# Ledger of designs, part 11: VH-VL binders against Coiled-coil-helix-coiled-coil-helix domain-containing protein 7 (CHCHD7)

Target 1, 85 residues: Coiled-coil-helix-coiled-coil-helix domain-containing protein 7 (CHCHD7), of Homo sapiens (Human) (q9buk0)
Amino acid sequence: MPSVTQRLRDPDINPCLSESDASTRCLDENNYDRERCSTYFLRYKNCRRFWNSIVMQRRKNGVKPFMPTAAERDEILRAVGNMPY
Below, E stands for the ipSAE of ESMFold2; O stands for the ipSAE of OpenDDE; V2 stands for 0.75 times the mean of E and O plus 0.25 times the DockQ between their complexes.

## First folded at step 7 (VH-VL; framework fv_diridavumab)

Design s42 (from e3 with heavy chain Y104W, light chain A98T; at its last look DockQ between E and O 0.77; V2 from the best seeds 0.62)
Fold by ESMFold2, look of step 9:
Structure s42 (fold): chain C 85 residues (1-85), chain A 120 residues (1-120), chain B 111 residues (1-111)
Amino acid sequence: as target 1 above (85 residues)
Amino acid sequence: EVQLVESGAEVKKPGSSVKVSCKASGGTFSDYAISWVRQAPGQGPEWMGMIIPIFGTAKYAQKFQGRVTITADDFAGTVYMELSSLRSEDTAMYYCAREDWSKWYYMDVWGKGTTVTVSS
Amino acid sequence: QSVLTQPPSVSAAPGQKVTISCSGSSSNIGNNYVSWYQQLPGTAPKLLIYDNNKRPSGIPDRFSGSKSGTSATLGITGLQTGDEANYYCGTWDRSLSTGVVFGGGTKLTVL
């Protein structure tokens, strides 16, 4: 099985890669002071919540893959209009 | 209910290394940071470092920098701690403990602990 | 020697109260949240107080915490024989060697 690092960098597994990178950079730049990074953490959490809700809906409707591909995610975000996270 | 389970006790020779695992019984670590904390006989807890598995990043206490490595396998819901260049002072109970990675400063669930004995 | 200083022991009779102090510095207690842990004989530590003064579910209100300046205090009222344990304070240290630091512990004896 792929390492945690390989899975985290796989865009088909991690739709929130940019948000996780921003959170990690904030931690590194602020000596792991989580309070200075709360806005980055919230954006990551909102990103995960949004895509998890899409996965749940696709699972309910039998649409595979349950996690949309990168191209499908771009289409979904365009259709939503406002960035949901 | 979440339980943390460390791998079995180890007896090691000085100069060797040990790798201990920590697994959650009730799921994965997606919401959590995992710390490794040791406690020598008759002493208080000593923080060794932590990992945030969803970010794959780890932070180590300066005392252990260069001797400790903490990694995670989020698919298996397992975190590992490896301590190298063992010496008798490393004889202790080793715990994994979890905290919310975003509201961090307290360890709300602790494993039962596992002993590592370093003896010639 | 631990970064956070606690008295090595305290004692009191059942029904009485005790306080346990934890002294640190501006790099730890002064600018970070304090937690307290109870360790009953032969067991792992258990979270007792978090965020300076909050109790997790299942911890009775006779346990309390406070922080002032670079010092924190755990208060225990209505002492019971089951409270006999070691108690540790813990917090984040923001210095160049950052990480979690703990006190050396306080043995509470209920006699």
Scores: ipSAE 0.517, ipTM 0.834, lowest interface PAE 1.7, mean pLDDT 87
Fold by OpenDDE, look of step 9:
Structure s42 (fold): chain C 85 residues (1-85), chain A 120 residues (1-120), chain B 111 residues (1-111)
Amino acid sequence: as target 1 above (85 residues)
Amino acid sequence: EVQLVESGAEVKKPGSSVKVSCKASGGTFSDYAISWVRQAPGQGPEWMGMIIPIFGTAKYAQKFQGRVTITADDFAGTVYMELSSLRSEDTAMYYCAREDWSKWYYMDVWGKGTTVTVSS
Amino acid sequence: QSVLTQPPSVSAAPGQKVTISCSGSSSNIGNNYVSWYQQLPGTAPKLLIYDNNKRPSGIPDRFSGSKSGTSATLGITGLQTGDEANYYCGTWDRSLSTGVVFGGGTKLTVL
């Protein structure tokens, strides 16, 4: 079983990896001044909320995998017109 | 109401390592940062480090860098703190504490603490 | 030794008002929110004040906090015997040794 860190870094199950990395970079660059990183945090939260809603919808419809693959996520984002976060 | 449940008291020899756990009852750490704070007898609290489980990143106080490791299993709702190369000065009560993810300026929920005693 | 400086002790009679000071620098109190913690004997610290002057739910209004420059103050009015405890200020330090820093603590004795 993969470690927690490995799971968090798995693009198949974490659609918000880039937003996570951006948030951590911001924290490092700003000596963990959270106020300076609020925009990145918000983007991450919005990312999680968006894909969570997709997962919930797919669960209701019996579509697997419940978390879309990277390729499927690209298709979904294209379908909505742009990245919503 | 969320509570932080820490592992039991530890008695260790100098040079050994200790690993303390902190488990969130009734939830996960997804929206929080978890800090480890120790308090030696008769002393004030001392911050050791923190982890943001959702990001998988940890930050340590310079004093403990290279000797402390903080990890998280958010799926299990548990955070760990491992301190190596123990010395008598490490004898203290070790607390885990929760910080709001949006504000890191205060710790609103504390565990009851884990006593770690280092003696020959 | 502590990054933040507090008086080691304060005392007053029941019903009186006490203030506890916390002094730091521009890298900590000067640029960050201050929190205060109450620690009763044999217990874990308890959040008393956050964001300089805000009270968590359940904390009575006789507890107050303020911040000015690089210093913070905790005020306690209507002192009660149950207030006898150690009080610690805390904040984030933005210096090279970035992290949470605490005061040395103030022992409040109710006479």
Scores: ipSAE 0.619, ipTM 0.889, lowest interface PAE 0.9, mean pLDDT 91
Fold by ESMFold2-Fast, scan of step 7:
Structure s42 (fold): chain C 85 residues (1-85), chain A 120 residues (1-120), chain B 111 residues (1-111)
Amino acid sequence: as target 1 above (85 residues)
Amino acid sequence: EVQLVESGAEVKKPGSSVKVSCKASGGTFSDYAISWVRQAPGQGPEWMGMIIPIFGTAKYAQKFQGRVTITADDFAGTVYMELSSLRSEDTAMYYCAREDWSKWYYMDVWGKGTTVTVSS
Amino acid sequence: QSVLTQPPSVSAAPGQKVTISCSGSSSNIGNNYVSWYQQLPGTAPKLLIYDNNKRPSGIPDRFSGSKSGTSATLGITGLQTGDEANYYCGTWDRSLSTGVVFGGGTKLTVL
C-alpha cells in the first residue's frame, strides 16, 4: 500500500505532476497567497481536464488502462503535435 | 450532497497526543482543501492549518507549528489532524472544514466537530 | 485578543436591521476577501458570506456583506428570532504568522 506522497509522485497515476509541482512551488514562494498562483492553478486544471477527457474516451471504448501510462501520454502528445494545455 | 464526518470525542492526559479524522461522505477531496479550526469553550474559532490533498502540501498556523500535523489518505477520502504535547488549554471543539483549494480560504462545509478534553 | 475586532454584542427587535462591523489591517482585510460565519448555539459555524459580498446557495438575501478599506460589515435586514447567534468575520492574513484569522465574534440577541 503506497503512502499518499508516493502515490502523488507516481507519473503513471498523476498525469499532471509537473503542473502540480509548479503550483506547490508557487504557493511556497508566495506564502500560500492563492490569488498570486492563479495562473499555475489554471495550468494544473487544464492539464487535469485534458487527461480526464482521454480517460472518458478510453472508458467508453473499453481501452485499458483508462488513465494512459506516462509512456502512452508522451505518444499521445507527440501525435497531437502541440501542447493542449 | 457532501458532508464531513469527524471521529468521536476524546479524553486525553496532559503531554499525550490526539489524532482526529475527517471523512468526506458523498464526495472526494480532489477539488478541495481541508482546514482544521478549533474553538475553546466560550471562545471564537482559531485556525490551525490546512492540507491540499491533491498537491500533498500543508500549511500550519505559526502558533501550532511543531505540534500539529495534518495528513491525508486519498484512498479513503480521509484527512487527519494530530496535535501533540497536549495541555489543558487544548480543550476545545475541533472542526474540519472544506474550502476550494484555488479560492480565498472560505469554508463552505463544516464537520459537526470533535470534542477533545485534556484533563489529568 | 483577536486580530480582527468585532463588537462583543448587538441587539435589535424582530423586523429591524442590524450591522456588525469587523476591523482589521492592511495585511488582512485591506488586501484580502472577507467571509462571515453564523454559529447557532450548539452547532458548527455556517458560511453566510464569502468574497466580501457573495451569498452561498440557500442563504437569504436579507444577509449582505460589504468591505471598505480595512473594515468589513455584515448587514441583516428583517431580523428574525432564528438569527440569534454568534457571528464571526474571517479572512486570510498575508503575513507569515497565522494564515486564516477570525474576529472575536458578535453575539446577536433578538429582543
Scores: ipSAE 0.699, ipTM 0.880, lowest interface PAE 0.9, mean pLDDT 88
ESMFold2 (binder alone), look of step 9: mean pLDDT 88; pTM 0.914

Design s43 (from e3 with heavy chain G27Y Y105F, light chain S95K)
Fold by ESMFold2-Fast, scan of step 7:
Structure s43 (fold): chain C 85 residues (1-85), chain A 120 residues (1-120), chain B 111 residues (1-111)
Amino acid sequence: as target 1 above (85 residues)
Amino acid sequence: EVQLVESGAEVKKPGSSVKVSCKASGYTFSDYAISWVRQAPGQGPEWMGMIIPIFGTAKYAQKFQGRVTITADDFAGTVYMELSSLRSEDTAMYYCAREDWSKYFYMDVWGKGTTVTVSS
Amino acid sequence: QSVLTQPPSVSAAPGQKVTISCSGSSSNIGNNYVSWYQQLPGTAPKLLIYDNNKRPSGIPDRFSGSKSGTSATLGITGLQTGDEANYYCGTWDRKLSAGVVFGGGTKLTVL
């Protein structure tokens, strides 16, 4: 709650937790050489872009919560069929 | 305007700890990391470490490992640097600086610095 | 000691050109991008150059950077009295317990 780490580990707040964790693991494994982790960073950013587009649609349509819950996101991904990021 | 506002000057005794804050505003906090860089009188800058708030991870320079802790408060938009077991050679100006965590390590915006004096 | 080596001082007259060198090794400059910072007396460092040769918005084009092998240079043309400052190079060092390293600094005197 008071720290960014605690907040970011809430699956209902962070839609890209797996991508975040993969980026962190890459940094740890490569002694923070960012160039070697560029693919993971890109995947994280693509994840954020996708869910931000969903949030924008929900805000315009008055659908709450604006960020879908973890369960709602599972349903959306099933409906899409392919991994969008 | 992008700003990093640091806490006020500190005077500490040897063996104590100091905690300096850096409040960020004017940008998307999650897109950037914050580095801490110190500069002793008459010397060049020395990197202490950085935190990537969005990942909740921090990397420390080997010299400071075990003595420095960098944390972030997302709600306050604030990063903290705590340095323990203070010595007279820790007397320096302490800067926070912003860097894009997905790019190479260059610091594009700097705080004005916090003076920390360690004396008996 | 600083990991990156800079000359301690350089001087030139107004309107002239000056270059400041920064020498490292394969573990830092040789394999990573270089940045340059200007520090006026009593102020925080200010980013002048990043990614070897790129300028942030607001930095005039009379400041330039280059890199060759394990060395980098900062070029300043059309020197002005307001350029009198300390200049520091910086890069990532990939050695054990890697991190950001800075040069020892170069004091530029104008006039």
Scores: ipSAE 0.561, ipTM 0.849, lowest interface PAE 1.5, mean pLDDT 88

Design s44 (from e3 with heavy chain S30D K59R Q62P Y106G)
Fold by ESMFold2-Fast, scan of step 7:
Structure s44 (fold): chain C 85 residues (1-85), chain A 120 residues (1-120), chain B 111 residues (1-111)
Amino acid sequence: as target 1 above (85 residues)
Amino acid sequence: EVQLVESGAEVKKPGSSVKVSCKASGGTFDDYAISWVRQAPGQGPEWMGMIIPIFGTARYAPKFQGRVTITADDFAGTVYMELSSLRSEDTAMYYCAREDWSKYYGMDVWGKGTTVTVSS
Amino acid sequence: QSVLTQPPSVSAAPGQKVTISCSGSSSNIGNNYVSWYQQLPGTAPKLLIYDNNKRPSGIPDRFSGSKSGTSATLGITGLQTGDEANYYCGTWDRSLSAGVVFGGGTKLTVL
């Protein structure tokens, strides 16, 4: 199994990598005062919620991988036409 | 009902390291930060640090900076705390406790504690 | 030394009310949420109050919390022998040593 660091940094595994990075950057810049990072945390939560909905649909329909790869997510977002989160 | 399951008691020699695990039973760490809090006999709780598993980031109390490392295996639902260069003063009960990752409200679920005894 | 100051002990008779104070500063209680924990002998701390004045499910109404300025108070009404325990306040401290800080604890004795 990949290490925790590899799992968190792999775009094919983590669909919200940029939102995660922005949240972590905010935490570092604000001495982990989480109240000051609420906007970034909300973006991360919305990103996670969207892709979890796709994972649930894929599990129901037997489509693998359950979490779309980075390339597959680009295709999905192009099909949607608007940013969903 | 969610529980935090900690690893068993440890007896260590001065100068060694100890690694304690904390596993979520019945849930994941996706919505939580995990803090490590120790309590020496007859003393109050002392915060050591925390990790936000979904971001892979940890924050340590200054007293433990350089001696403590907190890590997570998000996909296994387990968090670890490793304390190095053990001294007799490190003899304590070690708890993991969860809190909301996005805001400190309070620590709602605690492990039962792992006794670590440092003696020669 | 604890960053948050609590009285070392309080005592009262069954059925009475006690209050336990917790004093801090603007870097902690003054700008953050206060939590309270009950610890019975031989057990892990148990969350009694979170977000200054809210109770987790299963905590009876006789436990209450309040915060004013840089101080917080835990109130216990209808005191019972089963309430004998150590009580700790806790909060986030935003100073350069940012992290969770706890009070020194208050031992409650039911006389």
Scores: ipSAE 0.640, ipTM 0.858, lowest interface PAE 1.0, mean pLDDT 88

Design s46 (from e3 with heavy chain S30Y, light chain N31K)
Fold by ESMFold2-Fast, scan of step 7:
Structure s46 (fold): chain C 85 residues (1-85), chain A 120 residues (1-120), chain B 111 residues (1-111)
Amino acid sequence: as target 1 above (85 residues)
Amino acid sequence: EVQLVESGAEVKKPGSSVKVSCKASGGTFYDYAISWVRQAPGQGPEWMGMIIPIFGTAKYAQKFQGRVTITADDFAGTVYMELSSLRSEDTAMYYCAREDWSKYYYMDVWGKGTTVTVSS
Amino acid sequence: QSVLTQPPSVSAAPGQKVTISCSGSSSNIGKNYVSWYQQLPGTAPKLLIYDNNKRPSGIPDRFSGSKSGTSATLGITGLQTGDEANYYCGTWDRSLSAGVVFGGGTKLTVL
């Protein structure tokens, strides 16, 4: 059984690693005052919501892996043309 | 409906360490942080620290820095609190409590508590 | 000692109302949201109020919260014997010892 930590640091499993790291840096810089990091938290949630929508589309269409790999996500974002979160 | 299940009571000797577990029965690590709060007999709650498992980060109260370690271990939603260099003043009820990691520090679901007694 | 100050006790008869104060400073209550917890004898604390004045599902309208400056107040109307408990306020403190801080607690006795 893979640990939560192992899953969360794998770029092919966690699509929002950059946003997660930005949220953590904000917490460290603001001594864990969450109110000061709301913008970063929102961006992380928007990232997760976007990629979950892609996972849902892939499940519906039988495309695997359901969560795109890091390389596949780069291609999707280039196709979108701007940052969706 | 989410329940936090804590490990059983512990009796420890001074100078030893104790590790208490907290298992979430519903929800995912993606939605919340877990705080540890202790309460000595006849006293109010005292916050020890918290972990946000999805970010892999923990914050400890200054009083407990160097003695407390909070970790998240498994895919099933278990969080641990280890307190070292135990002394009689550490005798208390130890609670884990859930909070939305993106909101203010209010704890909406509490474990039933684990009694830790430090005695020789 | 406790960072947040509460009266140690309060009492009233069934059906009456009480208020419990919680006094802090500019580094905690003055800048942050306040929560309130009820602890019945032998039980874990239970969230009564969050974000200064909001009630979780299942908490009756008899319980209310407010915040003004560096102080917060818990109001309880229509007191019932089942309300006998300790009540604690809590918030985030931005000082050098940053973290969650609680009040010392108020024991409510219903006569």
Scores: ipSAE 0.694, ipTM 0.882, lowest interface PAE 0.9, mean pLDDT 88

Design s47 (from e3 with heavy chain D31E, light chain N31R)
Fold by ESMFold2-Fast, scan of step 7:
Structure s47 (fold): chain C 85 residues (1-85), chain A 120 residues (1-120), chain B 111 residues (1-111)
Amino acid sequence: as target 1 above (85 residues)
Amino acid sequence: EVQLVESGAEVKKPGSSVKVSCKASGGTFSEYAISWVRQAPGQGPEWMGMIIPIFGTAKYAQKFQGRVTITADDFAGTVYMELSSLRSEDTAMYYCAREDWSKYYYMDVWGKGTTVTVSS
Amino acid sequence: QSVLTQPPSVSAAPGQKVTISCSGSSSNIGRNYVSWYQQLPGTAPKLLIYDNNKRPSGIPDRFSGSKSGTSATLGITGLQTGDEANYYCGTWDRSLSAGVVFGGGTKLTVL
């Protein structure tokens, strides 16, 4: 069973690691003034919304793993042709 | 409806540590930050710090830096606050309170509070 | 002392109106959103107002908030005996000791 830290840092489990890291970096650089990090928070939320839509589609179609692996996500993004978030 | 369930009252001696837990009932902490706020008898609230479990990050008030540690077990839906090197002035009600991690530090759901008494 | 200044007490009769002030500085109220909390005796604080003037679901429109410069105000109309409580303002402070700061509280007595 993965710990909180292992789950947060595993790219096969967390599809939005770079967006999460950017949000945390913004918080650290702005002494946790959340208002100054709104654009990074939005990017993170958009990332989550996109991959959650993929998970839901896979769950409906019986495709496992429900959250695509990092390699599978790279293929999906290449197929989309543009950044969806 | 989400409730925050805090652990029971504690009586501690000076120099010891206390660890209070806060559990989400009917929900999870995945979309939330959890603040810890204490209130000494007859006084107003004092913010101690907060954690954003999904980012694995915590921020502490300067007064408590080095004495307070806030951790989360997001898997179990529980957040903890540990306060060390207790003094009689740490006698207070300790609340956990929920925030949207992306919003501006307003606390929409509060635990009922845990009484911590520090006496010899 | 509290970082945000509130009057220690206010009093009014049922059906009347009261206002509670909260004064800060450019590092807190002047740059950030203000929240208000109601605390009935023996209970946890309850969110009344967030983002200066917004009410959570379940809070009646008798409660209102406003902000001007470095000060905020909580308004209560149609005062009821059940409104007797302590009221606290809160905001983020951007100074070197950054964090959430609260007012010292105002005790509302319904006469």
Scores: ipSAE 0.696, ipTM 0.883, lowest interface PAE 0.9, mean pLDDT 89

Design s48 (from e1 with heavy chain G50L G56D, light chain S97K)
Fold by ESMFold2-Fast, scan of step 7:
Structure s48 (fold): chain C 85 residues (1-85), chain A 120 residues (1-120), chain B 111 residues (1-111)
Amino acid sequence: as target 1 above (85 residues)
Amino acid sequence: EVQLVESGAEVKKPGSSVKVSCKASGGTFSDYAISWVRQAPGQGPEWMGLIIPIFDTAKYAPKFQGRVTITADDFAGTVYMELSSLRSEDTAMYYCAREDWSKYYYMDVWGKGTTVTVSS
Amino acid sequence: QSVLTQPPSVSAAPGQKVTISCSGSSSNIGNNYVSWYQQLPGTAPKLLIYDNNKRPSGIPDRFSGSKSGTSATLGITGLQTGDEANYYCGTWDRSLKAGVVFGGGTKLTVL
């Protein structure tokens, strides 16, 4: 089965890859002082909540795939007009 | 409530490796880091390392760097700790412990621990 | 190298109060939050205090924590025989990155 690392690096699978990477980068740059990275952690959590809400909406409406592809997510963000997280 | 369950006791020979698993009951590792902490008989706890599965990052204490590897299967809610080049002084209870990765390094839930005995 | 120092033992009678100290340095306690863990004989450690002075759900208010400078203190009032245990302080250590260091432990005996 595919490794967790491989799946997390796939933009079609991980909707919050950029936010995840920013959180990891913040930890590395701040000697793993988690309090200094609270803004990045919040951004990651907001990203997860946003896309989870889209998944729930799609599941309710019978739209597949439930998690939008990277291309579909670009369309959704364009429609929103600004970054929701 | 949520419990962490380590795999069963191990008896190993010096120079071998041991791989211990940790599984969450009734939860996932999406909001958590999992630390591995050992405790030799009559001694205090000693932190070995942790993994944050959603960030796919693992960190190890300098004493164990090169001998310990921590991995995760976040779909199954299982984390593994492998310790190589075993010595008699590696005989200890091995615990997995849960941290909220967004909070400041406290371990809110601990497994009951598994005994690893290294003897010839 | 990080060092957290605790007294090896403390004792008191039922109903009394005790304090357990934990001393470190600026690389650990001085700039970070402290947690405390209780370990009853034959059991895994259990979180008693986090973020210097906060209690998890289910921990009675007889247990309290405080921090001043590079030292932390665990307070236990109204001692009960069931409080006999080892107590460990813990904190993040800058030298370990993403890691924690624990105190050597204090054995509490209730007479």
Scores: ipSAE 0.553, ipTM 0.839, lowest interface PAE 1.3, mean pLDDT 86

Design s49 (from e1 with heavy chain G50L G56N S102D, light chain S97N)
Fold by ESMFold2-Fast, scan of step 7:
Structure s49 (fold): chain C 85 residues (1-85), chain A 120 residues (1-120), chain B 111 residues (1-111)
Amino acid sequence: as target 1 above (85 residues)
Amino acid sequence: EVQLVESGAEVKKPGSSVKVSCKASGGTFSDYAISWVRQAPGQGPEWMGLIIPIFNTAKYAPKFQGRVTITADDFAGTVYMELSSLRSEDTAMYYCAREDWDKYYYMDVWGKGTTVTVSS
Amino acid sequence: QSVLTQPPSVSAAPGQKVTISCSGSSSNIGNNYVSWYQQLPGTAPKLLIYDNNKRPSGIPDRFSGSKSGTSATLGITGLQTGDEANYYCGTWDRSLNAGVVFGGGTKLTVL
């Protein structure tokens, strides 16, 4: 399905902001040699996959907003008890 | 699948600037980097730079550093390339092309190109 | 003028085999994957080979790629009149000015 991302810097919309920032810092430090940033890219992708799984669960159960807000994500991570990505 | 649609031909005077757009017609740029590549008449392709829209970060070729700016409209799936201080030598076909943002170094989908003519 | 060196032209008859070379250095071909692009007159370049030797869907197996050291080769067997085009190699250059570099191009004429 087509989707768009408008607010890359909004923490209520982008659940992976710190992973995104780490990826961009790696790109800047390594002159855009993407192979040298594979670990950071993997963390970013794992972050996306985790929160997408939460979104899918919320859609199935009719819980809105589908993407948890930053405050709701803090509660979810506290309940999980470990870092899932 | 995503196709790249470029804006129409431009005729510009020396010293002016030009801004060319590249739009995804199916899907988004969320999994891609977008490169800009130009080709002067009778010459080979010349890479100008790229943007990774999901990170809003761009890298420019040294020859164009300071004259080129590549930006993205993250919501609409549109990428722009602006070239300033135009010279007759900037007369060329300008292509946008996509590649995976995270590991590949090849351009699998190309726009049809935008002709930019710089003349007085 | 280009960072990657290709012969300016190559010619052969239909049904024959041609090879097109692309020569670089350790900062580009020697340490990175090579791609090849076909450009028919009046059209945008089209990806023909990626990751040294892989074909996108829709590209016939008459087209092949290889890489050895700082050089890459595009092979075309069973040459057809529709193969008449310019061919460009491309790769990433890891020097201080890192970015995409292309060869100067090879004009293939089918006699």
Scores: ipSAE 0.636, ipTM 0.859, lowest interface PAE 1.1, mean pLDDT 87

Design s50 (from e1 with heavy chain G50L G56K S102A, light chain A98G)
Fold by ESMFold2-Fast, scan of step 7:
Structure s50 (fold): chain C 85 residues (1-85), chain A 120 residues (1-120), chain B 111 residues (1-111)
Amino acid sequence: as target 1 above (85 residues)
Amino acid sequence: EVQLVESGAEVKKPGSSVKVSCKASGGTFSDYAISWVRQAPGQGPEWMGLIIPIFKTAKYAPKFQGRVTITADDFAGTVYMELSSLRSEDTAMYYCAREDWAKYYYMDVWGKGTTVTVSS
Amino acid sequence: QSVLTQPPSVSAAPGQKVTISCSGSSSNIGNNYVSWYQQLPGTAPKLLIYDNNKRPSGIPDRFSGSKSGTSATLGITGLQTGDEANYYCGTWDRSLSGGVVFGGGTKLTVL
């Protein structure tokens, strides 16, 4: 099983890589005053929550991979028509 | 129920380094920041730094910058704190403590502490 | 010296109430949430209060917190001998570029 770190850096298994990177950048720019990064953290959490709902739906329907690939996620977001998080 | 299990007591010579581990029992640190806090005999707690394993990022208190390194294993199940160039003033109890990485400022679960004694 | 100022000691009799103050500045208490920790002799600190006035599950309502301006207060009512401990306030300090700071501690003696 890939480590948590390896999973977090693979765009095909981490749907929120850019949100994670934005959160880290905010932390560095604000010397870890996490309250100043609350908007980025919320965006990251909402990203995670949205894609986890897709994973749960795929598990229910027996569709693999459970986490959509980066290409599949682009198609899902285009179908949604607006940013869900 | 998640517990934080710290490694055993250490007796070290001045100038050496010590590496203390903190292991999640019953979970991982993927949803948490882990702080290291020390307490010298008869003194209040002193924050050394924290790591947010999910972001692979750590921040250190200015007093410890350059002497402390906080790391996590690849599975975010164990966090380590290494303190180098030990002095007698580093004799203290060393605690790891967890906080929700996004909920700020409070440590809801603490390890039992690791005693580090620095003596000649 | 600790960044947050607490009285070094307080004492009261069983059944009484006591308050413990914690004074800081705009860079810490004035702009951030305050937590309180209880440390019984020989044990690790235990979270008593977070977000200024909230209790974790398992902490009785005899313990309360409040914050006004740059100061915070821990209140303990119905004192029991088992409350004899050191109490520490804690918060985040912006002037230290995002570090956790603690008070110097208050030793509560139950007479």
Scores: ipSAE 0.256, ipTM 0.775, lowest interface PAE 3.1, mean pLDDT 86

